# Designs tried in a protein design chat: VH-VL binders against q8wwc4. Part 29

Target 1, 195 residues: q8wwc4
Amino acid sequence: STEEKPQQHQKTKMIVLGFSNPINWVRTRIKAFLIWAYFDKEFSITEFSEGAKQAFAHVSKLLSQCKFDLLEELVAKEVLHALKEKVTSLPDNHKNALAANIDEIVFTSTGDISIYYDEKGRKFVNILMCFWYLTSANIPSETLRGASVFQVKLGNQNVETKQLLSASYEFQREFTQGVKPDWTIARIEHSKLLE
Below, E stands for the ipSAE of ESMFold2; O stands for the ipSAE of OpenDDE; V2 stands for 0.75 times the mean of E and O plus 0.25 times the DockQ between their complexes.

## First folded at step 12 (VH-VL; framework fv_burosumab)

Design s2 (at its last look DockQ between E and O 0.52; V2 from the best seeds 0.00; counts 0 for: pae E 2.3 > 2)
Fold by ESMFold2, look of step 12:
Structure s2 (fold): chain C 195 residues (1-195), chain A 118 residues (1-118), chain B 106 residues (1-106)
Amino acid sequence: as target 1 above (195 residues)
Amino acid sequence: QVQLVQSGAEVKKPGASVKVSCKASGYTFTSYYMHWVRQAPGQGLEWMGLINPSGGDTSYAQKFQGRVTMTRDTSTSTVYMELSSLRSEDTAVYYCARDYLEGYFDYWGQGTMVTVSS
Amino acid sequence: AIQLTQSPSSLSASVGDRVTITCRASQRISDFLAWYQQKPGKAPKLLIYDASSLESGVPSRFSGSGSGTDFTLTISSLQPEDFATYYCQQYDSYPTFGPGTKVDIK
């Protein structure tokens, strides 16, 4: 009768172990150990973090350009759908502020690492990455109250105003045996621009 | 007070198996992972795998998958490493090493020499 | 797999000399690096963890530095008991060790 993808697979809810799960209270470095020890011996949190920085620069640029069709392979569909209205509604200068140049990402940090299983026993890892970047986009300071603003000297008489913005991207990978390694962005937050 | 005491030297023929023990004392046995690392004569160090003594879960280096088995006995605070289908290249000193979920080793056993020769 | 190299492979130095040993990783490993000392016939002994943190009971003449791919172990004033082979080890992924640096004292 039906030749479509199983409806059960699309409606399967992930079982997320709660905040009080013992695995969630361990240090980030210990969680990285657990990933390579049990899931993938070649996993490196350092290598992941460098790749995540590259992905952030790439995805944020595409987002600023409203190239949502190119984001479909990188960002979870539900997340991308929610972002389309928000981004399209932004003034052009705010859209430009979304884009992070790789060389102007001044700080990255690894946030929480979550290890969990869904109802089918599929193994997932979520890694929250936080990025801080400078932008030269012309945005009114009053619109972004709470964001840091820097003035940068360019030559003796030139001043370039740069703002320090932050974003949080949550990356997800399925580590189930036999599944090709692939990271998908499961959550995107650009502080003060897309919240 | 932390001690890791390993079983004595072994001489084996090719094709045999060897089982090395590592008895822990002076700390909470189930709170630390135990790793096995070997060193061929005059050579560097090679990681073989780990065991979580709490649940007995193991993870082995790909090179040894299928030939190595690690077990533990919580009543005696002892871990075991068994290596099967021995070859002359398995001649080495075998160490147990303690780790608190970081991947580096703060205490090591004294080592067990395993010699494989015909 | 993360490969480690060490330089030099061996050296000879006098008591009181400053000795520097380098470890280089095939990819960035942040500060997930440890240093071990091994004397002939003995198990390795942890000296440094997290690239620069000195293990309890290790003499302060030992220090570690570096991050990313390039790491250094320094012995500020070599003592007779420091004759040994020194190994670096990364733990950003499954453990791998450097090939060792043999320090001979004359």
Scores: ipSAE 0.500, ipTM 0.810, lowest interface PAE 2.3, mean pLDDT 85
Fold by OpenDDE, look of step 12:
Structure s2 (fold): chain C 195 residues (1-195), chain A 118 residues (1-118), chain B 106 residues (1-106)
Amino acid sequence: as target 1 above (195 residues)
Amino acid sequence: QVQLVQSGAEVKKPGASVKVSCKASGYTFTSYYMHWVRQAPGQGLEWMGLINPSGGDTSYAQKFQGRVTMTRDTSTSTVYMELSSLRSEDTAVYYCARDYLEGYFDYWGQGTMVTVSS
Amino acid sequence: AIQLTQSPSSLSASVGDRVTITCRASQRISDFLAWYQQKPGKAPKLLIYDASSLESGVPSRFSGSGSGTDFTLTISSLQPEDFATYYCQQYDSYPTFGPGTKVDIK
């Protein structure tokens, strides 16, 4: 009985060197502080980030599949309409590249947090999240000029070539009293794909 | 040197109110948040709330909503915490604590013992 | 509310001993964790912030580590003045404290 040695899944830790502006980092923390202090005491930027990552994976997959109806409750109407037009016109390989697998998200960063009041006195918080993810979609190098190509060896499997893509999703929540506390996506950007 | 000096010990009856002061010195008073944290005898630390540098905005823990009032006097560099409708469970040492902008506390007052007894 | 637990609740150690205290959060809090030392009849004193940053004036024998849910305070060589109660505190949301760990002299 050859005891198959458990294949040590060498988790290739991909170190994505993201140049975070230290100033922005401090600003983000301060703004996060303000959110739990004055808007929602239960707010956690860490938990939010994790949720945002999941939302990104889910929404990006739906986008890639052109399932826009399923996004109506998640994405602002104005944004969804524009996305529908843009995504529908994309080649299939580009559509495929929109989809981010949660396991292939290699880096997540919190961008700018905005707290603002509208003319009616409604309170809003916007949080920009940036995601870096690997795609196996075959996109011409010319289209992804500047994108990093990585060779990923998963265990004893063949070396797969993946490309690193970035996306930015802006999440918005209204903190006006009596309003349902739901986060919606107010902006979606996929660098090199949805320009 | 940063110093937070609190008012002296208080003994109150149930139903009464107590107002504790915290005088700050050694730094720009209007640049930092001030928090209040209490500690019952032999117990842990409990966050009560905060007041912003200008004194115009406060945030209280839900447990103390309606009973606690935090105020700030910039002219005297003093922060106040008033707790009303006192109960025996409010017996504790009350601390003012300076915020380092992120929600942790770098300087603390010496504490004010508030005893609520019939 | 984010709940913090500490282990152990109390320990006895000798001068020169390596002491390790653990703090666990009910949810991921990244590095939004501070450690405090409190002596009887005194206010808490900040030791560590951002999980691993040593506060100014704090001896280098104190160190913090961890991220996410599990955090550790280490005293590399316990000194007589280090006998106290230690608290962790998270500030990813509204501040909450651990129950404390009392370090007594053996």
Scores: ipSAE 0.841, ipTM 0.933, lowest interface PAE 0.6, mean pLDDT 92
ESMFold2 (binder alone), look of step 12: mean pLDDT 95; pTM 0.957

Design s3 (at its last look DockQ between E and O 0.50; V2 from the best seeds 0.62)
Fold by ESMFold2, look of step 12:
Structure s3 (fold): chain C 195 residues (1-195), chain A 118 residues (1-118), chain B 106 residues (1-106)
Amino acid sequence: as target 1 above (195 residues)
Amino acid sequence: QVQLVQSGAEVKKPGASVKVSCKASGYTFTSYYMHWVRQAPGQGLEWMGLINPSGGDTSYAQKFQGRVTMTRDTSTSTVYMELSSLRSEDTAVYYCARDYLEGYFDYWGQGTMVTVSS
Amino acid sequence: AIQLTQSPSSLSASVGDRVTITCRASQGISDFLAWYQQKPGKAPKLLIYDASSLESGVPSRFSGSGSGTDFTLTISSLQPEDFATYYCQQYDTYPTFGPGTKVDIK
């Protein structure tokens, strides 16, 4: 049996991270160990990361299409409510840029992992995932400071221009014994487009 | 310099219990997790569980839940593994192994042979 | 549980040979893989961690490669002291081990 431990971090915080670095890489491996050692011996950070990439592609497409009803089982209600206003106010070209094609996600990294107990002693894990993806959406280059632009020549046809964008999705799951093992998206950020 | 020294071989009858010790030296005992891994004769390696020597928290493989108990004594830098209700299939060499919170083992004890026979 | 297989189960080789041992995982495990050497009557000894990182004090003739599901341990020039059984181990979840590869010297 496992005893409850004091939270090592005073308060759970939402962290938006850039690129992975060696210090975060070491911390991520240690935190993955703690999840399987204390919460679920079958937990695999590798399997989670693969599933999170697929979830990002699916959810980002639904967001770009404003299909908020289809997101209610995947995204926390308060997050989805806040997103509706932000997404509907976007120009159509910015909405289209939200969608990430699974085949054009070029880099995925694990950000911060939060392991904690709530006031009722329920066990939670939050995992921040960061994604970098290419888009062909019609975004004026002058509106995206610091964005990378790629050009692809298709034989003797027109050059296809693509932009590199990033997004951060935070996943949450309750590991309390007897609770169905479901992940919910607790935070969504699309850099340069939403925040 | 790092050493894990285990107690000597044991011969037991089915239904008995065995308690194997692992004495650590050459490092800060409470800074590393200790695991137990067993190996039946001519067979591969099987993970049994772990103990955090700082605080004494444990986590056991499902197969051994209810039969295994791991404890430690910080004053002697010693970890113990006790396996109860022994069966002939528990005949194996039992190893303690050190881990820095990642899940692979940089140092191993010499092993303790436990033989269960009628 | 993540199952590991190893190939071959045993082999015989001459001193100086290049020896390659493979380990395959039943699902992706990124680079969470270690290799151990075990000589008869002795405890396992760590050779490689994180798929390709050489443990301190291990001879440079040992190398590891791979990611995902397929991993390789290579001994570039086999020495007489390399007679042993070699095990892979994953740590993406609770530890599981491959069945071992026995290396005999001709």
Scores: ipSAE 0.542, ipTM 0.827, lowest interface PAE 1.9, mean pLDDT 86
Fold by OpenDDE, look of step 12:
Structure s3 (fold): chain C 195 residues (1-195), chain A 118 residues (1-118), chain B 106 residues (1-106)
Amino acid sequence: as target 1 above (195 residues)
Amino acid sequence: QVQLVQSGAEVKKPGASVKVSCKASGYTFTSYYMHWVRQAPGQGLEWMGLINPSGGDTSYAQKFQGRVTMTRDTSTSTVYMELSSLRSEDTAVYYCARDYLEGYFDYWGQGTMVTVSS
Amino acid sequence: AIQLTQSPSSLSASVGDRVTITCRASQGISDFLAWYQQKPGKAPKLLIYDASSLESGVPSRFSGSGSGTDFTLTISSLQPEDFATYYCQQYDTYPTFGPGTKVDIK
């Protein structure tokens, strides 16, 4: 009985050199502070970010599969309608490239946080999240001008070529008293794929 | 130099109210949040709430909601914390603490001992 | 509420010793962690913020490390003035404190 030595998954630490604007970082922290201070004391930007990452992976996969019905509760109606048209018209390889695996998300950053009141006095918080993920989809380099190509060697496996893509998802929550505390996706952007 | 000077020790009966003051100096008073943190004898630190720089907005820990009131006087650079319906469990040193914009505290008052006894 | 635990609750050390205190959060808090020193009858003093940033005026023998759920405060060489109680505090949500670690003289 050859005990297959558990393949030590060498976690290749991909260092994504993202230009984080330090000013935006400070602003984000301040705004996050305001959220737990005045809207929800249990709000955690850390937990939110992790949840957002999971949501991104899930939603992006559903988009790639054109399962728009399953997105109705997660994505704003106006956004979903526009996405349906755009995604449906994409080539299959582009659709495939929309899908992000959670394990292939190499970098996540918090963008702008917006707190605003509407004319009715409703309170809203919008948080923009940016994701960088690797895709194995074969997209012509001409279409992905400026995309970084990475060769990823996982253990003793063959070198696989992957492309680094970025996506931005804006999450929105209404903090009006009596409203269900659900986050919805108010905006979806996939750079170079959904323009 | 940043200084937070609190009012003196208080002895109160159960059911009474106490109002502690915190006078700030050495910085732009209207630019920083002020928090209140208490510490029971021999115990840890407990966050009570905060007041914004303008004094118009407050956020209290759920435990103290309905009993605590934080106010701010910009003319005297003083923050106040009033705790009502005092109980023996409210016996503690009460601290004002300046917020460094993110929810940690860079400067503290010297503390005010509040004793609640029958 | 995010709960913080500290280990050990107390320790005895000698001057010159390396002292390590651990703080653990019940959930991930990224780097939203501060460390305070408190001496008897005195207010807490900020030592470290953002898990590893040394507060101005704090001796370099103090250092903080960690992210997520596990954090460490290290005193590289304990000085006589360092005998005190140390608290961690998270500010990812509303502020909560660890129970404290008392550092006594051996």
Scores: ipSAE 0.778, ipTM 0.902, lowest interface PAE 0.6, mean pLDDT 91
ESMFold2 (binder alone), look of step 12: mean pLDDT 95; pTM 0.959

Design s4 (at its last look DockQ between E and O 0.02; V2 from the best seeds 0.00; counts 0 for: pae E 17.9 > 2, placed apart)
Fold by OpenDDE, look of step 12:
Order: C-alpha cells, then sequence, then structure tokens
Structure s4 (fold): chain C 195 residues (1-195), chain A 118 residues (1-118), chain B 106 residues (1-106)
C-alpha cells in the first residue's frame, strides 16, 4: 500500500497589491499595471493577450490531435497528465471541437491576474485568459446545452452552421531573477468538453 | 481638492545632486501612486519612475536606474525625487504626477525647474 | 519601449475650427492611451483617458477615439483657450509620450 504522501499544499501567499474595490475589469487593469511597474517594464497586456490567443490556438489544436509530447514545454506537467487522460477518452467529434482556429476566435477576455510568492520567495504571475471560438465540429446539442449556434457566411461561401465554445487558459510566469522568462500554461479548461 | 505642490527651482553644478519635493493634499496619500516626469526645455515628456507611498516601493526607468531615488514621508504626505550625478542634459522641469492606478496621470504638480550648469 | 508618433507636429487653426490630431503607437496598445493639454509654463492637463473617456471638467468639445495603434484627438470647435501643445501617452506598458502637437492661432 504505497501511502500517497499528502501533497503538501504549498501555502502560496497571494499578495494582493493594492486595496482596490474596483470592478473586475478595473482590477485587471490595475494588476496589469503592477506587472509592468514592478516585474517587467516591457510587459504589455495587449501584446500578452495577442500572444495568448496564438498560444491557445496552437495548444488547442495539439490537444485535439492528442500530440501531448509537443505540449510538454508549453503546459505544466501536472496539467498535461490530467489532460492526456481526459482528452484521450473523448469522442473524435469532441476532440475536434477542442481545436480553435485563430480566425474563428471571436472574443478574448482577460480574467483574473494573480501575483503570488512561494515559500522560497519565488515570484509568480498568473493570468487567466478566456476565449470564445466557433467550431464546425458536429457535437450533439444535448452535450452542448446552452451553446449558441451561429450561421456564419464567409464571403461568397455557403452559410455554415457553427457553434460557439469557450475555453479558459491560465498562463503562468516566474519572475524570479535568473529564471527564464517564459510563460507556461498552468491550467486548461474547455467548457462542456473537458468537464 | 487634490493638490500637488512642488519645491522651488534649483540650480546645480554638474556632478551634484538635486532633491525635489512634492507635497500632496486633498486625498489619501498612501492610496495612489506618484510618478515623476521630466521635460527638457522645448522638448517632450519623459517618464522617470514611480513610488507607492504606502510601502515605499519604487520602479525606475532604466535610463535613471542607479541615479534616481524616490522616497516618501507619509507623515507629511510628501514624495521626494533625488537625482544624482547631474549632467547638463538633466536640465528640465520635473513634475510629480498622481497615478489613477492605471498608468496615466490625473493630477500634476506645478513643476520644478532644475538647471544644471557649469 | 512603445513608441508614439503624432501628426501633425504643429498646426495653425482659427477659433471655431475643427481640429484633429493623430497618435500612432509602434504596437497594439488596446485603449491604454491618454491625451494631455499643456500650455506654456504649465503642467500637462489630462483631457482623455482610455482612448475615449473624457476627464471630469474637460469641455465636451474634446473627444478621443481609436484603439490598437491609431488614435485621434478631436476638438470640435476650437476655442481661444485651446491653443496649446497636446500629447498622447500610452500606459499599456511603462509610460511613454508622443512628441506633441502644437496648435497655434492662425
Amino acid sequence: as target 1 above (195 residues)
Amino acid sequence: QVQLVQSGAEVKKPGASVKVSCKASGYTFTSYYMHWVRQAPGQGLEWMGLIYPSGGDTSYAQKFQGRVTMTRDTSTSTVYMELSSLRSEDTAVYYCARDYLEGYFDYWGQGTMVTVSS
Amino acid sequence: AIQLTQSPSSLSASVGDRVTITCRASQGISDFLAWYQQKPGKAPKLLIYDASSLESGVPSRFSGSGSGTDFTLTISSLQPEDFATYYCQQYDSYPTFGPGTKVDIK
């Protein structure tokens, strides 16, 4: 009986910089401000968002193709392991629905930004990004309860019926001195598909 | 009413240091960031850095790193900007400016002219 | 650093004229743009924030528009007190300013 050592919940001390009771949107802007102010002066939330959109499109496609080996450098190991199990068990049409084409991403929103220090004094920033994208995957309506169906006419092409899906990706970067400034994906959620 | 009142004009020699003060009133001093922006004669605006009066945390533009020091006195609601190793190129009007917590500036001091001449 | 350019660098106009000043960013900055008015010997005054939001107390003849890389400040009817230099400033990253646009009397 391998006693699963209780995963010591690293008490991540979330440092909420600034007592702002502002609306979530204002909070996001303030937190973004804090990032360029104290962590990386060259940080641009706009540029980050665009990069995140590209990363989402790329990662989601790889997920749909079950190319997990190609995700090892992009996605946290713990998340990737869980995703591998979940995605592999999905029907093909559901897998296909995971893939987001960058041109079919209709809306991107910045969610919560978190700044925290671990017990070793390492600094981390997490940014949650939410994406809404159209899929042509044929998923039964019963599975996608509440999904909006859109008829999209692209130019002179025939009207295609597409479904609007949402996904949330949390990006993480360590801002400890000497650490490579790479963003990794710390969490992936696909509503209605990977629940 | 929000007011930012800066110290008077300064004349310094090259290599000297200057310390400009900015006294804030009319709002909660510790709740807002204070920035310093300078403007050379006939030139544009240049961001120097910021300070958070509550904790005293600072962030400086790379250009001024090692040469600028921003401090605050919470008891007097005053922010200070000290610039060392002055050069002729440092001749400018220096402004303190309150941050609306987003990186733009809603209130400004009247400016402090600093002249660096041999 | 995000660089801002302004056009024109200077213009001459008459009272009552519609004046338009443009600001362009070297990269996308969403709506993280402010406009300031500066008169000689005075500190800059905030006019517009978030590209299009009018600062309290600023006359309604001032308006801002744009997103991404291209922004515009418009004075619908120029008043005598509006002759000044106008600066755009981005705050998507650490603050940088445009070079300014001087509005002179014709």
Scores: ipSAE 0.616, ipTM 0.846, lowest interface PAE 0.8, mean pLDDT 90
Fold by ESMFold2, look of step 12:
Structure s4 (fold): chain C 195 residues (1-195), chain A 118 residues (1-118), chain B 106 residues (1-106)
Amino acid sequence: as target 1 above (195 residues)
Amino acid sequence: QVQLVQSGAEVKKPGASVKVSCKASGYTFTSYYMHWVRQAPGQGLEWMGLIYPSGGDTSYAQKFQGRVTMTRDTSTSTVYMELSSLRSEDTAVYYCARDYLEGYFDYWGQGTMVTVSS
Amino acid sequence: AIQLTQSPSSLSASVGDRVTITCRASQGISDFLAWYQQKPGKAPKLLIYDASSLESGVPSRFSGSGSGTDFTLTISSLQPEDFATYYCQQYDSYPTFGPGTKVDIK
């Protein structure tokens, strides 16, 4: 007789959903509309999100390399000062895990948008972005509870073990009339690597 | 160490209002949602709404629209929930709960019992 | 609003038993589901998020599975400290909670 084998398949445990909830998504879209309506007719949350992904990849790489001088125009001064101390105290494998390759950022989501005026009447927008990325850095799973380990095929039969990490970057821009339209990173959190 | 410390128990008459506070410490207050969830005696959990302390924006469950107001004071890292036009059905323990912008709650306050009686 | 049901409403079990609690959503919620443990007089404690991810500090005897509409919390070997009420919560939209499952000593 002949035996029918069940179909073999790889379980790819990629987190492409579940990083943003509908309450946050609806609220974020309303606030993005308000930025467009009241502050900047050229603002697009979609375009912002793509740029934020690029900024995350760039800044995270510079952090992993301890190139803090190159971060002075991108990251708020107080945040950068605190980051210098935390990053330099990390083991090398943890430092390497900070870097996110742009092609291995598997999910981005908008965490929330804050629109406010400070006591001087300056107009600000803060946008929190959450990123999930794969890394080949060798981090013991005991220190990153909840992280998933994935097998990634390279070529025909190559295997590579990767870990899924997350990070949150808060971007801030002043929309006050006459101010240069630059986004500054006002908060950085990496998957317990910097906590 | 993350802590959420709530104000003490309250006893109110029907038709009155109650304002419960939740003081946060051990984390960046303005970067996380704060939710309010209540639990009537012997009953399950009921979500009431949230506030984002950066900016003070709120979103309320439909059941509480028009009766609940959530506010915050960033200088004291404190969130407030006020429920008006109280009824006996509002007798419950009220919890504040922290959310790292994902929709689930990793830290909860100790709860505040609010009793509405004749 | 997305409605959650839990089964069973209560159960009695002995220390060492394998306990399975189910949660069903009225519509698909992908893996946007959390599980909480609550002991009498205490606030809920997060056990599992994203249907199957174990929260830091939670014992490995707790596990979650499922996606879409059907979800399961499993306690592989029940311990004395696990006698509590367990709630599921979805966050695909406005948060809603299941009615709870009480786990008692048999």
Scores: ipSAE 0.000, ipTM 0.439, lowest interface PAE 17.9, mean pLDDT 80
ESMFold2 (binder alone), look of step 12: mean pLDDT 95; pTM 0.962

Design s5 (at its last look DockQ between E and O 0.79; V2 from the best seeds 0.00; counts 0 for: pae E 2.5 > 2)
Fold by ESMFold2, look of step 12:
Formats: sequence, structure tokens, C-alpha cells
Structure s5 (fold): chain C 195 residues (1-195), chain A 118 residues (1-118), chain B 106 residues (1-106)
Amino acid sequence: as target 1 above (195 residues)
Amino acid sequence: QVQLVQSGAEVKKPGASVKVSCKASGYTFTSYYMHWVRQAPGQGLEWMGMINPSGGDTSYAQKFQGRVTMTRDTSTSTVYMELSSLRSEDTAVYYCARDYLEGYFDYWGQGTMVTVSS
Amino acid sequence: AIQLTQSPSSLSASVGDRVTITCRASQGISDFLAWYQQKPGKAPKLLIYDASSLESGVPSRFSGSGSGTDFTLTISSLQPEDFATYYCQQYDSYPTFGPGTKVDIK
């Protein structure tokens, strides 16, 4: 049960303080305002962030299982092509570490938001999302450099060792009138696992 | 001292239009969005839309799309809201409200009562 | 559309009372919530923004708390000038307002 992880909670809060830049946060709020103001009145950065968390869990699991055919509708073609080679070359324990279980995503933050028009007048928004998650995958801690390791009691004297990892997924949507409102993942970074 | 001063009360018949003004002073007019919010008698507050006074670009609530037009005059620091095809349910106090790109309103005009009576 | 409800719709209180007003959102809105005070015949006045930040010039007896879907406005010691209607407003998407809470004198 994940509710009994006080050391994880303390460690996660300290990491959050070190990674959150208050100035960037204010600029992100202004950009979120501009999305609903000019592109979609129903757009909610809070609702997007919850959906992005679900998408991260789903895509990271498929990526860890090398189910690249199922990713072709979710991830930009150029990104997926580059990832296939990198993921396939990973040791099995590193592949397993890519997967983020939804219940073990302990922190989510909104990074940079890009609002732009292309040369044809099409309207785009890119949103960078950063995720911090726990994994039970067996990875040497020295390999990850600065990864935090947690021990979680699972009841009758069973102890599970977990590591805290991070990933950044950039989501892109075209807001041009008449275009299907789908988000595509335009960039994937798994810190120190997919260098 | 920030001040938003609106035009006086209006009485209109159904089918007419109304144009309400909001004159800003005490701040850089083009640095803040101007919103319009209305309040029917005994009712709550309803957002109508907004204008960026720098470029004049607007964004309207879906309910008012096609009936509302917001404009500005940067030389007089004034925003205008025009509502056409008036009906009795448009009877309300109309407020202008200032926003620094966040979506909440730190200063409000005094309100303009628009009465639509048939 | 993000819908807001407020509770109670009306209350009666005495000067010096602690008053608590609740706002609930139909979906998570993080801390994108403001509180306004409106007296009869007057424009709304901003009290609280970002759920808990006190607007400049607002008395410290006003405070806000909450995040996500549940928010609270508290008046620690009610003053005669605090009898008014209070509205919450979200700005996680296009602005919507709660229906208001009327605070009357007993």
C-alpha cells in the first residue's frame, strides 16, 4: 500500500522544492490563460495535467514492453523511430524501469508551454510535462547518479526497494478550427535511462 | 489610483442594441486585459468575454458569440461592449473588470444597468 | 464548463463570529480560485486570489484555503462592514462564478 511511505513523501517534497522554479511557474500560468483565451475556452491546464499523467503511465508501459506498433498513434513518427533503437539496446532491468505505474507517480509538474502558428496559419500548443515516479525495477543506484532509493514495507516483514526516477514528455495539439482535438507526444526523455 | 468609469444606465426595447463604455485611468491601459461580466437582478455573475487593448483582439463566451462586439480606443483608454438583438433576459448590470493575464479581476467598474423592457 | 457551487447559500451571523464559506468545483482546478465580496448596489471587490493569497488592502481577518475541488473562505472575526454576498470564481479555464453566499446580520 502506497499510503505508508513517509520517507518517500519527505524525499519527494525535497526534490520538488529543488526542481520547481517559482518564476517559471508564474510564466506557465500566463501561458495556460492564453490557451483558453484564444484557442479553446474549455481548455483547463489542470484537466490536461491529469490526462497527461494517464498518458505517461500508458505510453511508458508500452515503451518498456517494446510495443512500438501500439505507440504509432500516440507518439510522433520521428520520435518513435529514434526511440526504437535506444529502447531495444537497453538491458531488461532498464527497460522495466521505463514503465511508470499510475499509482506510483508521486509528482507531476507543468514545464514550458509553447504557443505558436506555423507558416500556414495553423495553431499549435506544446506542453512539456515532468513526472517523478517510483519503480521496483532492479537498477544499480550508482548507474543512475543521484537517484533516491526507498524501502517500503509490504505487510508481514516483506520489504520492497524502490527508486525515484523522472521523465519529461512533450505533448502537442493542433487547435486549428475543424481539426480533431488530439494530443500527440512530440518528445520523450527518461532521465539517465534514455540518454 | 486605478479607476474604471462606465457609461450611464440604458433602457432599451427588445431587438435593439446597446453600447457600454469603460474608461480606464491610473495604469498602463495596454498592459491589462479588459473583461465584461454581467449580473442579472438577483442573480450571480456571468462572464461575457474580453479584449486585449494592445492589439484589439477579442475572445467571447460561446453564449454571446455573434451578438457581442468589444472594441477599444487606446487614445482615450476606453473599452466598449456592444450587445445586439437584445431580449428581456439581457436585463442586467454590466461590469468591466481588469485582469493581468491570470483570469481573475483586481479592479471593477461601477457597473452599467441595462434594462430591456417590452 | 467548470461549475462552482457554494455552501451555504445564506447564513446569519453576529459581529465577532467566525464565518466559513465553502466553494466546490466540478473538477480539479488546482489553486486557480478567487473570492469576491459584493455589497448591494456595488461592484464586486477582490479578496483572495490563487486560493489563499490576500489581495492588497484587504483586512487580514479574511483568509482562503483549499486546492483541487474544495475551497474555503474564512472571516475570523466578523465586522459590521463584512455583511455582503461572497462569490468564488475559477480561472483554470474561461471564468465561471459560484452562485454566491449571503452573509446577513443576526
Scores: ipSAE 0.484, ipTM 0.798, lowest interface PAE 2.5, mean pLDDT 86
Fold by OpenDDE, look of step 12:
Structure s5 (fold): chain C 195 residues (1-195), chain A 118 residues (1-118), chain B 106 residues (1-106)
Amino acid sequence: as target 1 above (195 residues)
Amino acid sequence: QVQLVQSGAEVKKPGASVKVSCKASGYTFTSYYMHWVRQAPGQGLEWMGMINPSGGDTSYAQKFQGRVTMTRDTSTSTVYMELSSLRSEDTAVYYCARDYLEGYFDYWGQGTMVTVSS
Amino acid sequence: AIQLTQSPSSLSASVGDRVTITCRASQGISDFLAWYQQKPGKAPKLLIYDASSLESGVPSRFSGSGSGTDFTLTISSLQPEDFATYYCQQYDSYPTFGPGTKVDIK
């Protein structure tokens, strides 16, 4: 019985150079400040970002698998309905490309934070998160115009070609007193896959 | 030049209230948050709360909720911190501190010593 | 609440020495960390913000580094006026301070 030596997954340090608008960055920080200051003193934008990353990986996998029933508690109903139609009609390779492995998420950015009150006086916070991840899905280059193709060599393994994709997820939480403090996904966008 | 000038030292009895003032100058008063931080003798810094630029909204540390009131007078560019039901443990230097934008403090008052003794 | 610890609690150094103070957060706080200097009987003075950004007017011998949970304040060459207590402060959530590090003259 040849004990297969556990392949030491060499963590490849990927440097993703992203251009962020410094003004938007400052705005985001200010808004984050307001969130912990007035709505949730325990709020941490850093922790939120990490949680969002995990949620993205999980939700994107469920989407790729067309497990929409499992998303009912995580994704807004209106969004889920639209996604069901769009995702179901996608080719298998595109569906596969929706799935983001948490280990292949190379960059996460906080987008716009919105604080608003509805007509009933309910308080809402929306946080847009942007994710960049590598996929091994074989999508024709013509379909992914502008997507960056990377050759990743992991240790002594063969060079694997991966494509860099981006997705945007908007997380929403109601801060009305007495409402369950759960984040839900109010918007999902996968560039070049789900528009 | 930005200046935060606080009121003078106070000596209070347990159960009394103290109101410390912080007069701001040298900048647009209504554009910045003001925080209050205290420091017991020989101890570290403790965040108490903050008041927004307009003075219409405050956020207090849980420890001080119900005992602290922060107010703002735009006409005099002054922020006030009132602490009620004083205890010996409230003996400290109280600082007002301006919030630059993100929750760190770029300018501080000179501090106000509040002594609570029987 | 996010808790901060500092190491060491106190140190003795000589003029010209390189001094390093560490601040650790109980959870990841990205770069939402500031450093303050406080002299006896005086208010704290901001030195560093966003973990590594030097406040205007602060000597270049002061530098900050770190991200996530581990942060460092470095004084490249200690000057007589640098003997003081140094505090880290996070603002990833509502503000909390480290316990402070006292830098005394050897």
Scores: ipSAE 0.454, ipTM 0.802, lowest interface PAE 1.2, mean pLDDT 89
ESMFold2 (binder alone), look of step 12: mean pLDDT 95; pTM 0.958

